VH-VL binders against o58714. Designs and how they scored, part 18

Target 1, 254 residues: o58714
Amino acid sequence: MRVDLNSDLGESFGRYKLGLDEEVMKYITSANVACGWHAGDPLVMRKTVRLAKENDVQVGAHPGYPDLMGFGRRYMKLTPEEARNYILYQVGALYAFAKAEGLELQHVKPHGALYNAMVKEEDLARAVIEGILDFDKDLILVTLSNSRVADIAEEMGLKVAHEVFADRAYNPDGTLVPRGRPGAVIEDKEEIAERVISMVKDGGIRAINGEWVDLKVDTICVHGDNPKAVEITSYIRKVLEEEGVKIVPMKEFI
Key: E = the ipSAE of ESMFold2; O = the ipSAE of OpenDDE; V2 = 0.75 times the mean of E and O plus 0.25 times the DockQ between their complexes.

## First folded at step 11 (VH-VL; framework fv_indenebart)

Design k18 (at its last look DockQ between E and O 0.85; V2 from the best seeds 0.00; counts 0 for: pae E 2.8 > 2)
Fold by ESMFold2, look of step 11:
Structure k18 (fold): chain C 254 residues (1-254), chain A 121 residues (1-121), chain B 115 residues (1-115)
Amino acid sequence: as target 1 above (254 residues)
Amino acid sequence: EVQLLESGGGLVQPGGSLRLSCAASGFTFSDYAMSWVRQAPGKGLEWVSSISGRGGKTYYADSVKGRFTISRDNSKNTLYLQMNSLRAEDTAVYYCAKDLRYYPSGYFDYWGQGTTVTVSS
Amino acid sequence: QAVLTQPASLSASPGASASLTCTLRSGINVGTYEIYWYQQKPGSPPQYLLRYKSDSRKQQGSGVPSRFSGSKDASANAGILLISGLQSEDEADYYCMIWHSYAWVFGGGTKLTVL
């Protein structure tokens, strides 16, 4: 059995520090590096890519809506042309820093509201995928496991990694329960560990209403926002290794 | 081959306690959820409790919540059911059941022969 | 009241088919549930037979003959265990089970008699 561990990184901006990137980098295989629109800036981007290189972590672009004030978590209506070129721009920007460090990009994981909107809006998903393909057809799209976005990407010839979230409740249809609803976020590290083991070993999880949801598990989203999140991330890695799961970058098996 | 052997049943007075054990062999114990299911004399099956492979998640029937505790010792390949404040309606054969999955899923693919608990004055 | 209801008994002739019904109470829709079926012969522990949610989401237990199959009757709000080509060894108690409200719930069981 093998999985990738990914985390959102490089989300500091100017004098503002967000997250414990140095700590979480020790436990992941893929870094989703903010591209300067929802978070990050050129200095943060360069520093984060270098940190990933130093820790032998693969680098991917983490493009979002141009919404620094809202951290890319507020929906923005985009034309297909805007979505396509916003993705191309942000991927290209991060690529410049990866190339400067002698690295290639592995993947693209859309951020926040953009990630969620793609699950619901097929024309948006196609436009984002086109933007990725415009840059490099060998990049891997990270998107919600078993989603329609994953199907569309496959149809369009883009590699896809199915992402799961051990700290989030699922609806029966495989979507995530929105944050802010009771039970949407699981905070107990032992419960999170039980869920991630089930996702990997059983190929699924029970939804919030008790129904079984089948999941394809290529990559697991983990967090480094604060010391508790880093502790949970470290624990997830430890328990997966104890259960005989190989933790390797997604490029090795996608 | 998979083997499940229950023990610890017997005759007990109302309000008493018993601890049931289930010795497991023939599979990697910690990879699978385990459950207790009981059957009163002349009656149907009643699920009692379930526990995940590492023991981090437990579930209980409403009829036993607060009185029964499921646990497991993966180093001894043993499932337990601690039964306190026993009542006449707890009289049953208690089966140990192996789940097909790590998380309790209801695929009880192997069952023990059961151990009998009788709660009577 | 009861989450699952099964008839207490059912009789059928050798070589015939038997349809064992597992009815969900009003307010719960059989279409959204995975129905598990178990067989229990006298003096023995239960044995897993099969599960059924839909034709694309079903599974036969190891060594369970293909003459056992699952289905649903949406108009009756029920899961169905069909046993074709009945044999005398099929005489047993049959239980359905679902996951409901964070609990495994069994039906009351049906005693199948093969005459």
Scores: ipSAE 0.468, ipTM 0.772, lowest interface PAE 2.8, mean pLDDT 93
Fold by OpenDDE, look of step 11:
Structure k18 (fold): chain C 254 residues (1-254), chain A 121 residues (1-121), chain B 115 residues (1-115)
Amino acid sequence: as target 1 above (254 residues)
Amino acid sequence: EVQLLESGGGLVQPGGSLRLSCAASGFTFSDYAMSWVRQAPGKGLEWVSSISGRGGKTYYADSVKGRFTISRDNSKNTLYLQMNSLRAEDTAVYYCAKDLRYYPSGYFDYWGQGTTVTVSS
Amino acid sequence: QAVLTQPASLSASPGASASLTCTLRSGINVGTYEIYWYQQKPGSPPQYLLRYKSDSRKQQGSGVPSRFSGSKDASANAGILLISGLQSEDEADYYCMIWHSYAWVFGGGTKLTVL
């Protein structure tokens, strides 16, 4: 049994430092690097991809809405043309830095509101996928496990990594419980670990209402936003390894 | 072949304690949640407790919370139920049951033969 | 706590069909839950029969005859175990089970007599 651990990184910009990228990089196998729109900047992108290289972590683009102020968490209504080109631009931007550092891009993981909007809007999902395809058909799209996006991507000829979240509660339909709702975010590392093991071994998890939700588990999103998050990530990796799960980049099995 | 063998049942006075064991074989023990289900004489089934594969997650029926503790030793392929402050209503055959999944979430696909606990003055 | 209500007893003739009901308490929608069914013969532990949520979500236990099937009656808010072509060996207690409020909940059981 193999799984990938991914984390959103490179979200600092200008004089502002966000996250503990150096610390969390030690425990993940895939880095989702911000492309300068929701977060990040050219210097941060280069620094982050270099750091990934030093830690033998695979790099993927983490494109989002052009919403720096909102950290890409505000919904924007895009035309298909906009979505397609926004993705191409951002992936291309990160590609330049990856190439300069001697790395190849592995995957694309949309960020924030874009990530969630794709799950609900088929036209948007298709447009984003087209943007990825315009760049490189061999990239892996990271999207919500068992989402319609995954199906669309596969239909369009794009490889998909089904992503799960260890620290988030699920709705019965497989979507995430919105942040802010009671029980939506799980903070206890032991509980998180047990959930991760269940996801990996059982191929599913119990929703917030107790219903069982089947999940495909290719990559697990983990966090490095603060010391506690890093600790949890480290612990997750340890527990998975103890359970005989191999932690490897998604490209090795997708 | 999956086998579950309960032991540790017996006669105990109210307020007393008893520890049940369930020896498991025929499957990877740590990959599956385990449960205790009891059945009072002439009565129906009552779920007692469940524990995840590694033992990090436990669930209890309200009727036994604070009194019973479920645990497991995966190195010995053994499930335990520590029962304290026993009451007459705890009198039952206690079954060990294997869960379908690692997390207490599936059906009980295999059952032991049960061990009898009698709480009486 | 969820309450599952089963008839205490049911009788049917060999070769006939028996429908065992598991009624969920009002406020708990049967459509939301997976219903698990167990068979228990005298002097033996329970045995898993089948799980039913919908036509597309069902799982029958290994070795369980096809004459055992599950369904739901939304109007009655009940799970149904249907036993077709009743045989003498089907005489047993039958229990339904659901997961609710972080607990497994059993019905009271139905004693099926094959006359």
Scores: ipSAE 0.797, ipTM 0.904, lowest interface PAE 0.7, mean pLDDT 95
ESMFold2 (binder alone), look of step 11: mean pLDDT 94; pTM 0.948

Design k19 (at its last look DockQ between E and O 0.88; V2 from the best seeds 0.00; counts 0 for: pae E 2.6 > 2)
Fold by ESMFold2, look of step 11:
Structure k19 (fold): chain C 254 residues (1-254), chain A 121 residues (1-121), chain B 115 residues (1-115)
Amino acid sequence: as target 1 above (254 residues)
Amino acid sequence: EVQLLESGGGLVQPGGSLRLSCAASGFTFSDYAMHWVRQAPGKGLEWVSSISGRGGKTYYADSVKGRFTISRDNSKNTLYLQMNSLRAEDTAVYYCAKDLRYYPSGYFDYWGQGTTVTVSS
Amino acid sequence: QAVLTQPASLSASPGASASLTCTLRSGINVGTYEIYWYQQKPGSPPQYLLRYKSDSDKQQGSGVPSRFSGSKDASANAGILLISGLQSEDEADYYCMIWHSYAWVFGGGTKLTVL
């Protein structure tokens, strides 16, 4: 079985530093690089792409709402035209730095509130997918496993990697329990390991209410925000390898 | 081809201890959760405990919490139940059962023939 | 109040159908539960029969005849095991099971007699 590990990186801005990018880069296969709207700037973007190159990690765009102050985590109502062109703009901006380093882009993973809004709003999802297709039909969209977004992308001819979260509780409908609700975030590394193995071997997980949720597992979201997050990421990789799972970039099997 | 063979049952006095074993064959043991289920003479089924494929997650019935410990040795393809502080109401046939999944689920798809535990003076 | 309640016994004729009920207590709703069913013949361990959550989310145990099926009666808050075309070998004890409050819970069992 083959699985990708992805993480959000390049989220520093100016003189401010966010995350342990150099440390987490050693354990992942795909980097979601902030495109300068929710986080990141031209110098951070160039540095992050170079770091991914040095570690043989595939580069993808991590576009978000134009909300630096809110880190792209606050919902914004967009027209379809705005959503389409905001995606095209941000993907193109990151591509410039990838090209400057001799790399191509593998994927696009929407950030934060945009990612979650696409799950609920089909017109938004179509507009975002159109923006990706305008740029390059061979890019892979990373989106919530078994979501309606994944179905829409397939209908429109865009490749999809189904993403799962071992450290987040699920609702019975396959959506994530919102952060801040009791039990929404799992922090114990042994519990996270048991969950990721269930996702890979059983093809699913139990929702917060005990119902079974079927999941397709192409890529697993991991974190590098702080030393504990890096430790958990390292442990997830180790456990998957012990179980005979091949950890490779999504482009090798999507 | 799947075989589960329980052993270690016997007669013990109240307050005593006993260790049950379940030898597994015919499948990749570490890929599947395992369970203990008991049945008192003339009574229905009672779930006792479950354990995930790596042993990282365990569950216990309230009636046995703090007294029984489920474990597994994947190198020996063996499931265990350590039973301490035994009571007369623990008298039963104890079955081991294989899950269809890695994480404990309700698919107890293969069962052993059971081993009898009698707790009496 | 018991989490699951099953009738102690049920009788039915060969060739007929039997509906075995598994009633959930008030406060929990059958609609959100996966109901697992087990058969146990005298002197033998139980055997897994099937799981039912909905008509689009169900599973038949390996080698279990299609005349065994699951359903739910929402008005009675119950899972149902339907056995059609009853045969003498269907005479057994039948248990339902659910996952509730971090525990697997069996019903008390129903003795099915085929007369």
Scores: ipSAE 0.535, ipTM 0.809, lowest interface PAE 2.4, mean pLDDT 94
Fold by OpenDDE, look of step 11:
Structure k19 (fold): chain C 254 residues (1-254), chain A 121 residues (1-121), chain B 115 residues (1-115)
Amino acid sequence: as target 1 above (254 residues)
Amino acid sequence: EVQLLESGGGLVQPGGSLRLSCAASGFTFSDYAMHWVRQAPGKGLEWVSSISGRGGKTYYADSVKGRFTISRDNSKNTLYLQMNSLRAEDTAVYYCAKDLRYYPSGYFDYWGQGTTVTVSS
Amino acid sequence: QAVLTQPASLSASPGASASLTCTLRSGINVGTYEIYWYQQKPGSPPQYLLRYKSDSDKQQGSGVPSRFSGSKDASANAGILLISGLQSEDEADYYCMIWHSYAWVFGGGTKLTVL
């Protein structure tokens, strides 16, 4: 049994530092690097890519809406043409730095509101996938487990990594419970660990209402936003390894 | 072949304590949640408690919450039920059951033969 | 009111069909629940029979005869265990079970007598 651990990194910009990238990098196998639109900048991109290289972590693009002020968490209505080209531009931007540092891109994980919007809007999903395909058909798209996006991507010939979230509650339909709702975010590391094990071993999890939700588990999103998050990530990795789960980059099995 | 063997049942006075054991074999014990289900004489099935594969997650019926504790020793392939403050209504055959999944979320695919607990003054 | 209600007893002739009902309490939509069924013969522990959520989402226990099938009656808000071609060996207690409010809940059980 193998799984990937991914984390959103490189979200600092200018004089502003966000996250504990150096710390969390030690525990993950895939880094989703911001491409300068929702967060990040050219210097941060290079720094993050270099850090990933030093830690033997695979690098993927983390494109989002052009929404620096909103951290890419505000919905934007894009035309398919916009979406496609926005993705191409951002992936290309990160590619340049990856190449400069002697790394290859592994995957693309959309960020924030874009990530969620794709799940609900098929046309947007297709446009984003086209943008990825315009760049490199061998990249892996990271998207919500068992989402329509995953199906569309596969239909369009793109490899997919089904992502799960250990610290988020699920709706019965497999979507995440929105942040801010009671029980939407799980903070207890033991609970998180048990959930992760269940996801990996059982191929599913209990929804917030108690219903069982089947999940495909290729990559687990973990966080490094603060010391507690890093601690939890470390613990998750430890527990998985104790359970005989191999933690490897998604490219090794996708 | 999956085998579950309960033990520890007996006669106890109200307010007393008893510890049940369930010895498991024939499967990777730690990969599966385990359950206790009881059946009072001439009555139906009542779920008592569940525990995840590693034991990090437990569930209890309201009727036993605060009095019963489910645990497991995966090194010994054994499930336990510590029963304190026993009441007459706790009198039953206690079954251990194996879950289909690691998390207490599947069906009970295998059952033991049960051990009898009698609470009487 | 109990979450799951089963008739206390049911009788049927050999070769006939028996429908065992598991009625969910009002306010609980049967359509959203997986219904698990168990068979218990005298002096024996329960045995898993099958799980039914929908026609496209159901699971038969290993070794369970095909004459056992699950369904739902939305109008009655009930799970149904259908036993076709009843045999004498089918005489037993039958329990339904669901996961509700973070607990496993059993019905009261139905004693099936094969006349």
Scores: ipSAE 0.841, ipTM 0.919, lowest interface PAE 0.6, mean pLDDT 96
ESMFold2 (binder alone), look of step 11: mean pLDDT 94; pTM 0.954
ESMFold2, look of step 12: ipSAE 0.480; ipTM 0.781
ESMFold2 (binder alone), look of step 12: mean pLDDT 94; pTM 0.954
OpenDDE, look of step 12: ipSAE 0.840; ipTM 0.919

Design k20 (at its last look DockQ between E and O 0.92; V2 from the best seeds 0.00; counts 0 for: pae E 2.8 > 2)
Fold by ESMFold2, look of step 11:
Structure k20 (fold): chain C 254 residues (1-254), chain A 121 residues (1-121), chain B 115 residues (1-115)
Amino acid sequence: as target 1 above (254 residues)
Amino acid sequence: EVQLLESGGGLVQPGGSLRLSCAASGFTFSDYAMSWVRQAPGKGLEWVSSISGRGGKTYYADSVKGRFTISRDNSKNTLYLQMNSLRAEDTAVYYCAKDLRYYPTGYFDYWGQGTTVTVSS
Amino acid sequence: QAVLTQPASLSASPGASASLTCTLRSGINVGTYEIYWYQQKPGSPPQYLLRYKSDSDKQQGSGVPSRFSGSKDASANAGILLISGLQSEDEADYYCMIWHSYAWVFGGGTKLTVL
């Protein structure tokens, strides 16, 4: 039984510091590094890639909408040509820093509103996947488990890692309950641990309405925004190891 | 072969306490949720309580909430039901049941033979 | 009022089929529920038979013959256990079960007699 642990990192910008990257890097296998559009800048990107190298963590691009002020969390309507080239541009930008540190890129995980929009909009998903394929067909796309995006990626010849969220409630159709609704976010570390074990061992979880949802589990999203998030991430890793789960980078099994 | 062996039943007065045990063998105990289901004499089945494989998630029927406590000792492969403040309506055969999954899902694929609890003055 | 309602008894001939119903109360829709079925013979603990949500989302219990199957009748708001090719050993009590309002809820059970 093998899983990857991923986290969003490199989201500082200029003099603004966001997240506890050095702390969370100790517990993950894959780093999603912001590409300078929703967050990050060239100095943050270089530093974050170097930090991942120092911790033997695999590096991937975390491209988002060009919305620094909104942290890439506001929907933006893109043409397919815009989406394709926005992805290519951002992946290329992060690649420059990976190459400078002697690293290759493992994966791409879209950020925020872009990630969610792809689940709903097939033409957007195809355009993003084309942007990844334009750069390197061997990259792994990280997307919502059992989503239509995952199916589209496979039919287009792009490797996919199915991502699950132990701290988010699911709808019966496998989508995430929107953050603004009651019960959408689980904060209790013991409840999160029970959920992550169920996801890995049972291949599923109970949705917010009690219905069972089947999930394919390649990678688990974990957080490093603050000390509590790092504590929860550390606990998730500990619990999975106690249950005999091997925590390895997604490239080892995708 | 999966086996579930209940014990700890008996005669008790109203307001009394009992602890039921269920010894499990033939499977990796901590990988599966466990449940208690009871059946009053001549009556149908009633779910009582469930517990996840690691013991971190529990569920209780409203009729027993606050009076019964489900627990497990994975080092001894044993499920427990601590029953306090017993009432005549708790008189039943109590079955131990194994879930197909780590999380309680209601797939009770194996059942014990049951242990009888009688609450009377 | 009761969440699940089952007829108390049902009789059917050897070799025929029996259709056991499990009706959900008004306000909850059978179409969105997983229906679990259990068999209990006199003096024995219950045995898991199958789960049915849809033709593409169902599960047969280990060692349960294929002549046991699940379905739904949307117009009656009911889960259905179909037993074809009835045999004398099918004479038993049959219970349905669902997860509802943070609880596992059993129906009252149907005593199937094979005459």
Scores: ipSAE 0.489, ipTM 0.785, lowest interface PAE 2.8, mean pLDDT 93
Fold by OpenDDE, look of step 11:
Structure k20 (fold): chain C 254 residues (1-254), chain A 121 residues (1-121), chain B 115 residues (1-115)
Amino acid sequence: as target 1 above (254 residues)
Amino acid sequence: EVQLLESGGGLVQPGGSLRLSCAASGFTFSDYAMSWVRQAPGKGLEWVSSISGRGGKTYYADSVKGRFTISRDNSKNTLYLQMNSLRAEDTAVYYCAKDLRYYPTGYFDYWGQGTTVTVSS
Amino acid sequence: QAVLTQPASLSASPGASASLTCTLRSGINVGTYEIYWYQQKPGSPPQYLLRYKSDSDKQQGSGVPSRFSGSKDASANAGILLISGLQSEDEADYYCMIWHSYAWVFGGGTKLTVL
């Protein structure tokens, strides 16, 4: 049994530092690096890619809406042409830094509101996938486990990594419970660990209303936003390894 | 072949304590949640408690919360139920059951033969 | 006021069909629940029979004859265990079960007598 651990990184901007990238990098196998739109900048991209290299972590683009002020968490209505080109631009931007550091891009994980919007909007999903395909058909798309996006991507010839979230509650339909709802975010380290193990071993989880949700588990999103998050990430990795789960980059099994 | 063997049942006075054990074999013990289900004489089935594969998550029926503790020793492939402050209504055959999943939210695909607990003055 | 209600007893003739009902309490939509069924013969522990959520989401226990099937009656808010071609060996207690409010909940059980 193998899984990837991914984290959103490189989200600092200018003089503003966000996240504990150096710390969390030690525990993950895939880094989703911001491409300068929702967060990040050229210097941060270079630094983050270099850091990933130093830690033998695979690098993927983390494109989002052009929404720096909203951290890419505000929905934007894009035309398919916009979406396609926005993705190509951002992936290309990160690619330049990866290449300069002697790394290859592994994957693309959309960020924030874009990530969620794709799950609901097929046309947007297709446009984003087209953008990825315009760049490199061998990249892996990271998307919500068992989402329509995953199906579309596979139909379009793109490899997919099904992502799960250990610290989020699920709806019966496999979507995440919005953060503002009670019980939507799980904070207890032990509970998170148990959920992760369940997801990996059971291929699913109980939704917030008690219904069982089947999940494909290729990559687990973990966080490094603060010391507690890093601690939880470290603990998750430890527990998974203790349970005989091999933690490796998604490219090794996708 | 999956085997579950309960032990530890017996006669105890109200307010007393008893510890049940369930020896498991024939499967990877730590990969599955385990549960206790009891059945009072001539009555139906009642779920008592469940524990996840590595023991980090437990669930209890309201009727036993605060009195019963489920645990497991994966090195010994053994499930336990510590029963304290026993009451007459706790009298039952206690079954050890294997869960379908690691998390204690699967159905019970295998059952032991049960061990009898009698609480009486 | 039990979450799951089963008839105490049911009788049917060999070869006939028996329908065992598991009625969920009002306010709990049967459509959203997986209904698990167990068979218990005298002097034996329960045995898992099948799980039914929908026609597209159901699972039969290993070694369980195909004459056992699950369904739901939305109008009655009930799960149904159907035993076709009833045999004498089917005489047993049958329990339904659901996961509700972070607990396993059993029905009261139905004693099926094969006449």
Scores: ipSAE 0.707, ipTM 0.880, lowest interface PAE 0.8, mean pLDDT 95
ESMFold2 (binder alone), look of step 11: mean pLDDT 94; pTM 0.942

